# Miniprotein binders against Protein Hikeshi (HIKESHI): the designs that were tried, part 16

Target 1, 195 residues: Protein Hikeshi (HIKESHI), of Homo sapiens (Human) (q53ft3)
Amino acid sequence: MFGCLVAGRLVQTAAQQVAEDKFVFDLPDYESINHVVVFMLGTIPFPEGMGGSVYFSYPDSNGMPVWQLLGFVTNGKPSAIFKISGLKSGEGSQHPFGAMNIVRTPSVAQIGISVELLDSMAQQTPVGNAAVSSVDSFTQFTQKMLDNFYNFASSFAVSQAQMTPSPSEMFIPANVVLKWYENFQRRLAQNPLFW
Key: E = the ipSAE of ESMFold2; O = the ipSAE of OpenDDE; V2 = 0.75 times the mean of E and O plus 0.25 times the DockQ between their complexes.

## First folded at step 9 (miniprotein)

Design s4 (from s1 with L16M K19R E23K; at its last look DockQ between E and O 0.01; V2 from the best seeds 0.00; counts 0 for: pae E 16.5 > 1.5, pTM E .786 < .8, placed apart)
Fold by ESMFold2, look of step 9:
Structure s4 (fold): chain B 195 residues (1-195), chain A 119 residues (1-119)
Amino acid sequence: as target 1 above (195 residues)
Amino acid sequence: TPRYAAKMLERWAKIMYRRGRLKRAAKFLEKAIRLNPTDPELLFEIAEILEELGNLDAAKEWLERAVEIAPDDEDVLIALADLYESEGDTDKAVELLEKAYSKFPESEEIKKRLEELKK
């Protein structure tokens, strides 16, 4: 349902589901991370009237998790860039994750996504300066994410001679992905904020 | 696609059901049915939730519609017959199961249900 991207790292698309409505991405070596991108993969939309509250969690000096609300992702705003460089020793906030993931190593932080009612989300206040984007930063992240996705998908390309029979499985021709990639690059060059 | 969106709404309805939010689960299923009105499984699911809520009249209406959409669905036919019996309409339950048995003469489940009702 969700993806998480850090510049210079492989995109994560396999969130750990810690509850039916709660998803987590691990961020090892989080001290070196300044920004994260959280986005919906497009496979499973939020139900009508619901969205996602996005949290950042890091271990304190005792290894106890400290959670901070970064912002939101919704069907109408399906991606966001969050600045976390200034949050790594901040004060925690109220959050819905409870005591989940009680034990973590000191060098691993987490991005948590909680699916909630939009009415409940409207009453929550993110920590200051978390949702920061500039046109240049947004464009650079988008270009790298686009290239990463295309290269990842292309690395699984096979010819028909290489395919094993799988009659119940859906397939997408590689040229459809290429067409999408080319169209997206063209649109991004014309308007970096078109999406 | 509308079918994909209906599947996602069905998934969230099941989550709401497990949380005890039966009225909310029914509302998600209503939305799924508007997107995929020819899937009798969705109508079957909302009827089960309404029966648990005690709204037997609404549950019956949904099951009757499901029978119209999928007259050859053994599970839907049995569920409607069971609902008629639970309302005290044993004659209607027998009539429905006899009609279903003519369509599914190899069904041991329908045969068993008919034997139980005629005892």
Scores: ipSAE 0.000, ipTM 0.167, lowest interface PAE 16.5, mean pLDDT 75
Fold by OpenDDE base, look of step 9:
Structure s4 (fold): chain B 195 residues (1-195), chain A 119 residues (1-119)
Amino acid sequence: as target 1 above (195 residues)
Amino acid sequence: TPRYAAKMLERWAKIMYRRGRLKRAAKFLEKAIRLNPTDPELLFEIAEILEELGNLDAAKEWLERAVEIAPDDEDVLIALADLYESEGDTDKAVELLEKAYSKFPESEEIKKRLEELKK
């Protein structure tokens, strides 16, 4: 039903079902994790009127689990990206996983998904800054990438008069790169997911 | 031509400037200037960006260079005068504006500024 993805790691598609309505993924070495993607596999949808509350649990200094609400997944929003790197010092919130004796291993965090009524979910407030706007993050990344490329490419810019003849080399006019950049920027501004 | 390449870099600088990326804009202009070091417009543009960045010393250096290349450029003279004024060197500001006024006597802007500085 659910998948969990950490960059640089294999996708997890087998959640541990700890209750009829609760699923858990283990995240080893959670301290190195910045972002987690939680998504529906598409095999089993939520029942009508239900969705998933996504929680993150990490051990506190006493080894006790600290659970925090990250956000939600639904049939209408079947995937979400969460930033967890800043949550290490957060205060625990009420969570639906409190009664479960989950064997805790040091350095292992958990992602918990609780299947809940949409109406109930609407009343819950995720921890601040956990929900990453995928669009904004992508736009920012893309812009940084483009800027990096332009800085790099422009450092090699020369006039034709300054060029050393190299018949074996292909040259791209700077104007072509500029046009591409302008077009790409325009597309990105119109639709960050144009690709 | 070096001028063509410089113009392309200038265009990129303008794009970065419009996006609020002033440091990046300045870098493109620096490259443009390397390709066309005698273009007073490029020197003026980088100075303006540096002023916005708060690097007034660097801006002044670029404008001084621009004046050396284009001693009769009104915009350069005015911009440099403004910097001197901001530094408290009113005498130098007046000198530059008078020079500009001698070349552009129809400029109401220069006239107004001179009147203000001479009071």
Scores: ipSAE 0.009, ipTM 0.196, lowest interface PAE 8.4, mean pLDDT 83
ESMFold2 (binder alone), look of step 9: mean pLDDT 80; pTM 0.723

Design s5 (from s1 with Y4F A5V M8L; at its last look DockQ between E and O 0.01; V2 from the best seeds 0.00; counts 0 for: pae O 11.4 > 1.5, SAP 72.927 > 70, placed apart)
Fold by ESMFold2, look of step 9:
Structure s5 (fold): chain B 195 residues (1-195), chain A 119 residues (1-119)
Amino acid sequence: as target 1 above (195 residues)
Amino acid sequence: TPRFVAKLLERWAKILYRKGRLERAAKFLEKAIRLNPTDPELLFEIAEILEELGNLDAAKEWLERAVEIAPDDEDVLIALADLYESEGDTDKAVELLEKAYSKFPESEEIKKRLEELKK
């Protein structure tokens, strides 16, 4: 349903579902992170009238989670870049995640996504300086990552007629995605700016 | 894969259900079932929602399909028997529960329901 991307790290596509309508990504070593991309995986949009409120959480000086509303993802804006470097000393905001029975370490933060009615989201105010959906270099990274994925995957496309009764659809074997991801990771580890 | 997409649709249906949007939740489950028609859990879920909506005829049809696919699923068998009883067809309900009890002799729920129907 959702993905979470930090430059120089693995893309996270397996959110921890902590409730029917709430999803969480762990961010180890969060102090070194300045920006996070949160996006919908694109397979299935939000139901009409719904969207996602995106939160950032880090442990405070007492080890208690501090949650801050970063912004939103919707069908009309299915991805967003958030700046979190300025939020690690801020105050928490009202949030729907409640108290969690999770052991906190000093280096682990979380990105939380709560699926909400759009009317409810319109009444929420993100913390200042969080949303950065137009940053040129991070946008270039994400675009080049997507272009690279598309070019690699399209070389393995198989028509629906070869695999299923829906001949107008194109399918990609799942191992193609894995091979692409392994290659992308290797290149990123060699040069985080290779894109 | 189609099964992966069906799982995502099921997730949306559960969220819609939690938010009180039962008709829309049922529609999302229908989409999931079209992609994964042999998953009895999906059929059971849509039947439960249809019962809450008061569409007992449709709920029965889905449960009958679920029993055909998973004849050893206790929850599905009990739900279908309850629907037969609500329609006044106690003969079918008893027959179904007796068959289910032979498969699940330790089930207190089946035993309880069978005793109530024989009263």
Scores: ipSAE 0.012, ipTM 0.389, lowest interface PAE 8.6, mean pLDDT 74
Fold by OpenDDE base, look of step 9:
Structure s5 (fold): chain B 195 residues (1-195), chain A 119 residues (1-119)
Amino acid sequence: as target 1 above (195 residues)
Amino acid sequence: TPRFVAKLLERWAKILYRKGRLERAAKFLEKAIRLNPTDPELLFEIAEILEELGNLDAAKEWLERAVEIAPDDEDVLIALADLYESEGDTDKAVELLEKAYSKFPESEEIKKRLEELKK
């Protein structure tokens, strides 16, 4: 139902369902994370009249989880980008995850999504500066992610003449990666929220 | 091969350039040049981008390097001459264009530019 993306990391598409209406992603080494993208996979929409409240949790100085409301995802807004780098000193808010004994390691933060009524969500106030509403910020984030991927992939590039036969392995032509990038860039330019 | 990867990076840079992401394009070209430092085309391309970015000094350095690698490359010589002209060094511009003209005597562009600079 949900995906979570951090620049330079693999996309997470398997949230831990901790309750019928609550999903959690683990973010190891959260101190190095500036932005997180939360998005719907498109497989299962929210029920009518419902959406997702997105929370961020980090351990405080005592190791206790501090939860903060980042923002929302809905069927009408199926993706959002959040800046989390400045939230380390924030005050905790009431959160729907408080009763859950989530085993936390000190270096791991969490993204929590709570499926809630839209009317209830409208009454909640996200922490300031968490929502990156600027198209530019999202574009920059996406470009950084793509650059990281390209750098990684290109490091493994070999010519056909240099290839060692490996019948058990699948190979993707580098041109396919380029075409994908071109298409992605085009779509991003047309609509930063195309996905 | 480094050459293959360099070409891939070059293609990527071209895409970024077309999208107006000049700084990013330049970075990819720099990576390509590290893999293929003797390709004058890459040096020329990065110089063009740097010129558009207003970094004329860096552009000039790349073109000078390109001339060292490919002393008879018409495009490189013309581009470098244009930079010298823009800096007010008309003598150096003429020298480069004359060199280019000696190799490409049928070039009307070089001829026209020389005529303009000698007036």
Scores: ipSAE 0.006, ipTM 0.154, lowest interface PAE 11.4, mean pLDDT 82
ESMFold2 (binder alone), look of step 9: mean pLDDT 80; pTM 0.715

Design s6 (from s1 with M8I I15L L16F F28L; at its last look DockQ between E and O 0.01; V2 from the best seeds 0.00; counts 0 for: pae E 12.9 > 1.5, pTM E .792 < .8, placed apart)
Fold by OpenDDE base, look of step 9:
Structure s6 (fold): chain B 195 residues (1-195), chain A 119 residues (1-119)
Amino acid sequence: as target 1 above (195 residues)
Amino acid sequence: TPRYAAKILERWAKLFYRKGRLERAAKLLEKAIRLNPTDPELLFEIAEILEELGNLDAAKEWLERAVEIAPDDEDVLIALADLYESEGDTDKAVELLEKAYSKFPESEEIKKRLEELKK
């Protein structure tokens, strides 16, 4: 039903179902994690009138779990990105996972998804700054990526007269790269999710 | 040709400039200038960007270099004059504008600016 993705790690598609309405992903070495993506697999939708409250749990200084509400996933919003790097010092909130003896290993955090009524979810307030505007984050990432690529590529810019003949090499005109960039930027501006 | 490569970089710089990414635009122009160091347009463009960034000293250096390369370039002379004016060096501004006016006597812009500075 749910997937969890951390950059640089394999996607997790097998949540531990700890209750009929509760699912948990383990996040080893959570200290190195900045963002987590939680998404529906598309195999099983939420029941009508229900969605998922997404919680993050990390061990406090006493080794006790601190659960914080990150945000929500729904049939209408089947995926979300959450920033968890700044939550390490946060206060715990009420959470639906408190009664579960989840074996806690040091350095392992958890993502918990609780299937709840949409009406109930609407009354909950996620921790501040956890919800990353998906559009803004993707746009920013894309811009940084494009800038990085451009900086890299432009550092190798030479005129044809400056080129050393290399018949075995294929060359892409810088103008082609520019055109691609311009087109990509235009598309991104029109629809950040065009891809 | 290095000139072609410089033009490509210039186009990129313009794109970044239009997007308000002035630092990136400036860096691209610097690369373009390395490939074509005698193009006064590139020097002028980078100076304009640096002015917008508030780096007036660097802008001035680029414009001075541009004047050395293209002593009769109207845009360069005007830009440099404006910079001197902004620094309070009215005498130098007038000198540059007079030089420009000597080459472009039909320029109403130069004439107007000279009249304003000589008041």
Scores: ipSAE 0.015, ipTM 0.209, lowest interface PAE 7.3, mean pLDDT 83
Fold by ESMFold2, look of step 9:
Structure s6 (fold): chain B 195 residues (1-195), chain A 119 residues (1-119)
Amino acid sequence: as target 1 above (195 residues)
Amino acid sequence: TPRYAAKILERWAKLFYRKGRLERAAKLLEKAIRLNPTDPELLFEIAEILEELGNLDAAKEWLERAVEIAPDDEDVLIALADLYESEGDTDKAVELLEKAYSKFPESEEIKKRLEELKK
């Protein structure tokens, strides 16, 4: 249902589902990460009246997890960019992952997504420095993200003559990815914050 | 597929139920049932929610449909019998459980409930 993208890394599309309403992505070498994109894959929307609260977690000096609310994704805003470079020494906040036995390693941070009622999300306050505010930085980051995703997806393209049967897998025509890429770039040039 | 979509809607209905939004959960289950009308578990789930909402007549209708779809489903038969008992229709509850017992003579749950009703 979710994807997670970091500049210079492969897109993660296989979140660890740790509860019916909670999803986690691992971020190894998290100290080198400045921004993370969380987005909906488009396969499964949130139910009406629900959305996703996005959290960032890193190990403290004792190896204990520290969770911070970054912001939200919803059906109306299905992707968001979060700046995490300044968050790696912050204080924890109230979060829904504390009762979970989530497997982690001490040097790996995590992105957590909790599916919640929109009314409940309205009372939550994200960490203040997580929002991307510079249009120039945002546009450059977004363009690099688009190129990364397109190059990744294109590297798996095969012709029908080269395909092997895989009846348990779903396939996406390469043209769909290209059309999405072109449409996104076009809209980004018109309004860098359209999403 | 419609059946896969119905399972996703069922999952979200369970989340709404867990968060106390019973009307929303029922609405999602209605959508799931339209996509997979032969899954008695969906009918069972919406009946449970309707019972909590106090709409016992609708819950009964859903359970009766579930019995038509899965006449050998022990859980559905027991749930419908319990609903008949809660309405004061002890004769109907016993009749249904006796019929179920003839199908499941090894069922301790059906036997236990028959003994409770015949006290």
Scores: ipSAE 0.000, ipTM 0.300, lowest interface PAE 12.9, mean pLDDT 76
ESMFold2 (binder alone), look of step 9: mean pLDDT 79; pTM 0.691

## First folded at step 10 (miniprotein)

Design n4 (from tq1, 17 letters changed; at its last look DockQ between E and O 0.01; V2 from the best seeds 0.00; counts 0 for: pae E 12.7 > 1.5, pTM O .799 < .8, placed apart)
Fold by OpenDDE base, look of step 10:
Structure n4 (fold): chain B 195 residues (1-195), chain A 93 residues (1-93)
Amino acid sequence: as target 1 above (195 residues)
Amino acid sequence: SKIEVTITIEEDGEKYEFTFEIESPEEIEEILEEIEEFLEEHGAKKLTVRVEAKSPRKALKFALLIWRIFLKLGFKKITVVYRGDKIEITGEL
């Protein structure tokens, strides 16, 4: 249902479903992360009248999770970008994840998505500095992510003749990556929030 | 080591070829930006970039870079052909 994007990292499309209405992404080495993009995969829409409240959790000085509301995703707004680098000193807010025994590592933050009624979401106030509202900022972020991916992928390129037989490894043709990028760029140019 | 890059521009019945020697893949971006003006003036609809790279890894790097540039230039159809260390990328407006 959801994906999570961090610049310079692989796309996460497998959220841990911790409840029927709650999903969590782990963010290792969260201190190096400035922005996170949360998006709907387009496979399953929100039920009618529902959306997703997006929360960020980081460990406090005592190792306890501090959850903060970042913002929202909906069928009408299926993606959002959040700045998380400045949230480390924030106060915790009420959050729907408090009762969940989520295994925590000190260096791992979490993105939590709670499926909630749109009416209830409207009453919630995100942390003020988390939402990156500008389309330009989102586009720039996405472009940097894509560039990093290209650089990363290209660094591993080998010819079939140069491949060392490794039955345990999967290989992706370079043209598949290119086709994906082409489609992504085309969509991004049309609508930065196409997903 | 210098890499030879051949850029072919095709318009209605005319073909223009430009050959460049570059030291790094990133220089292609500068070259293509300069050619953009030419493309606009001549109404060229097809651009082909051929690169003979020293390795498959470099070939892919070039392909990805050129493809990204073609997207920025507004090409709607991009074809990438890999032949080991040789690549051919064609963009159509």
Scores: ipSAE 0.000, ipTM 0.145, lowest interface PAE 12.1, mean pLDDT 73
Fold by ESMFold2, look of step 10:
Structure n4 (fold): chain B 195 residues (1-195), chain A 93 residues (1-93)
Amino acid sequence: as target 1 above (195 residues)
Amino acid sequence: SKIEVTITIEEDGEKYEFTFEIESPEEIEEILEEIEEFLEEHGAKKLTVRVEAKSPRKALKFALLIWRIFLKLGFKKITVVYRGDKIEITGEL
């Protein structure tokens, strides 16, 4: 149902389903990640009146998960870019010896997606620093994301003469993906913060 | 509450339709296993499951479950359509 993309990494398309309406992606080495893109694969759309609330979870100093609402994806806005680097900054400068004397064991963060009613989502407040705050950083990440998405989507494209029905595979016309890509690029160049 | 499920099997222009009442989405697997013998005897080429899901959350649960069952049954083209509180899932060989 969902994809998760980090710049410089392979796209993840196989979310772990932890409940009928909850999906999770693991983010190893999360401390090196500044932005994450969450998007819908198009295989199964949200039911009418529903969308996805996107959360970020990281372990705190005692190893307990801390969940923060990043934002939303819907059938009408099926992708979103979230800045997560500022969300991880709870430990380094708060203690005289915290960062220098205790080696932090690497751990896995998670992106969680909860399918919820749109009315319920409208009452939630995402963390304030999840939106991209720098035009240069947003533009660079978005360009890398668009290239990765186009390469991923085009890997499923086949000519009509080569099409064979397959229940495990869904096809999109390559021209539709290309037109979307080009339109998105033009919108981004005109207004880098349009999302 | 009870959920109404309609299963339509199509083969060579013939149409067979069954209606069931269930209490949970998980019961769909049992129903589809029961009709699997019917499908083998009649050589079904198209299977449609229509569910009055009663809520969008239940519709999503049905969509994910039935989609996975259709893959297990070997259908090659699977279409999912939501219509309000109703869902229609079609599998074609």
Scores: ipSAE 0.000, ipTM 0.381, lowest interface PAE 12.7, mean pLDDT 69
ESMFold2 (binder alone), look of step 10: mean pLDDT 75; pTM 0.731

Design u1 (from s1, 32 letters changed; at its last look DockQ between E and O 0.04; V2 from the best seeds 0.00; counts 0 for: pae E 10.3 > 1.5, placed apart)
Fold by OpenDDE base, look of step 10:
Structure u1 (fold): chain B 195 residues (1-195), chain A 119 residues (1-119)
Amino acid sequence: as target 1 above (195 residues)
Amino acid sequence: TPRYAAKMLERWAKILYRKGRLERAAKFLEKAIRLNPTDPDVWETLGEIYEELGNYEKAADAYRRAVEINPDDTDSWISLADLYEEMGETEKALKILEEAMKRFPESEEIKKRLEELKK
């Protein structure tokens, strides 16, 4: 349902489901991370009237998790970029992830997604500096996301002769992905906020 | 609205249920119930899913809740009684059917089930 991307790292598509409505990504070496992208995979949309509140957790000086609300993802806004490098000094807010004894390695931060009602999300206030407002940062992120996706998808490319028959599966020609990629890059170059 | 969201969750749960994803279906229904706890159909469906998952205690709770919310639905009474029978709780099953019979004296199905259990 969700993906998490850090620049220069492999995309994460397997969130740990820690509760019925809560998903967590681990971010090793979080101190080197400036931005994180959280996105929907497009396989399973949010139920109507629901979205995801995105939280960041880092260990404080005492090794205790500090959770902060970064922002939101919804069916209408299926991806978001968050700056996390400046959040290290922030006070923890109320978070839905409670005392989950997530075995915390000191160098590992977490991205948590809580599936919530949109009405409830509207009452929440994200930390002010988390939303990436700079066009440049957005462009860079988008480009990295695109590259990561393309690389990922292309790694599964096989020729017709190499295909194993799987009648239960649908296949997308690689050229479709390439065309999409090229078109997206063109649009991005013209207007980074085209979407 | 919470009610709308609950209905959508129910729909998703039903789809998942049909696809054999019972655990996921249950989770969606549990969330639906949190949003709208007074829908007997959701409780009934959740009971069925729990039953299929082998969680008989939760199934019983769900069916009981369905009966409490809508005591005029004979199916909920029967589901609960059948579950108790399956659990080996024959006395509880009998009690449920006897209460159901008082409420629905013309129900041939309840009568039949009651006769079968008294054998």
Scores: ipSAE 0.018, ipTM 0.210, lowest interface PAE 7.1, mean pLDDT 82
Fold by ESMFold2, look of step 10:
Formats: structure tokens, sequence, C-alpha cells
Structure u1 (fold): chain B 195 residues (1-195), chain A 119 residues (1-119)
């Protein structure tokens, strides 16, 4: 029902369902993560009148587990980007995960999604400035991801004289990657939310 | 598919029920029943919800449908009889338990309940 995306990592589409209405994604090496995108896969919508509250939890809590409300996803807003860098440890609010025995690995943070009534979600307050709605911040994040992919792909470039025959492999000309990069940049500049 | 849609409506109705949205949960279950009327567990859950809402006539109708679909489930029979007793309809509760006793002559739970009502 949900996906979770972090720049430079494979998208996660198989949340751990810990209850009928609660889903969890693991985030290893969370300290290197600035933003996380949570989105609906589109296969199972929320029932009318319901939506998803999105929480973040630090690993190895020094006491009671602390889950911080980041924001929401709904049928009308089925994806959202959340900033998790700069969240203060121990600053949390009431949350629906407190009594659950969720399997936890050291150094792994978690994203939790709780399916809630929209009226109840309207009474919840996310931790300060976790939700990212700024086009500038989103654009910067997206540009960094784009540059990272281009630099990675380019690092494997070889001239035709350097290639060895390998009929079982497929190859992509370097200019195709460059053209994709340039096209993506152009589209991002025209509409930062096009993707 | 209608069966898939009915299962999804049932799942969300159970969530709504647990969160205290009884009227909305009932509406979701009624939609599920229109798509697939043959699941006695859905009818029993609808009965429980209408009972909590205080709509005892609809609760009784739902429990009767659960019994009609799966008469081998003694819990459904007892739920229906208990509802009639709560409504003050002791004669109807007795009739239901006497019918259940014919189907489950070895059930001590039904026997005790029937004897309790006759006291």
Amino acid sequence: as target 1 above (195 residues)
Amino acid sequence: TPRYAAKMLERWAKILYRKGRLERAAKFLEKAIRLNPTDPDVWETLGEIYEELGNYEKAADAYRRAVEINPDDTDSWISLADLYEEMGETEKALKILEEAMKRFPESEEIKKRLEELKK
C-alpha cells in the first residue's frame, strides 16, 4: 500500500505490516539521510474519511521509544517529502506505536505509517518543520539526486578502444545518459514537481 | 472483482469499528454485504455494531442472517438469543435457544443458557 524513498537508495515497497492499520519501514544509516519521501503505491487507497499519519523513530532510544509525527499522506495528497535531518532526539508527541513490540535493529531508524480518521489527523501537530513544502528545498534535493546518478554512471565510462568484447552485456552510450540528465534538468527548472 | 472489493470494505470497516466510528463501520459492512452476502462473519460483525449503536432491530436481522448462512456456529445463535434477552423479548430468546439445542444437543453452553432463561 505504501512506498518509501531516500535519495541514493533503492525504493522500498514492502512495508512491514505490524497491525491492520500500521506499517513500518526500516531506515539503516539514518544519520546520512536528510529527506525521506513517503507515498502511496496506488494499489489500495485509504477508505473515505481516512488517511495516514507518518512518524519517525530513532534507533537505540535512551528510554521509552520516541516516535515523532512528520506529517500526513491522504488520497488527495498521496505523496509527501519529509525532512528528518535536524530532528531533535527525544522531542516527540503522543503516537500510536507505543505499546507495540516492533523488531528493532541497532543503528536503524524507522518510518511508521498509522491509518487514522481524517478528523483525528486534523488535531495532530507534526514536530516543527519536518514536512517539506518548499519548492526550493525540494528542487535542491532533486538536483543533488540527479547529479549523484550522473556522476555514478559516468564513473564507469570507457572509450570504445578500452572495451573488451562481452556479448552477454548490454551497453548504454554515455551521450544517452548525458541527454537524459540535460532533459531532466530542463524539466525540473520548468516545473520542480514534474516527477 | 466484487469479492476483492467486499474484502477491502470489510477490512476498513473493522478498523473504523475499532476506532469507534460505529455508524461509518456499519455502512462499510452493508456495502460489503451488497457485494458478497454469503460471509456469516461479516453479518455477525454488523450485528455487533448495530447492537452497540442501540439499533436492536437491525442487530437482530444481522445475527439471524449469520445463523442462516452458517447454522453450525453456536456463537451466532447465542449472540442472537442474548440480544433478544437484552430487548426484553424472553420468549423469542427461548425459541432461538430451543432451536439451537436441537442442532447442538451436546452443547453445555446452550443448555445452561436455556435453563437460566427458564428460571
Scores: ipSAE 0.000, ipTM 0.341, lowest interface PAE 10.3, mean pLDDT 76
ESMFold2 (binder alone), look of step 10: mean pLDDT 84; pTM 0.797

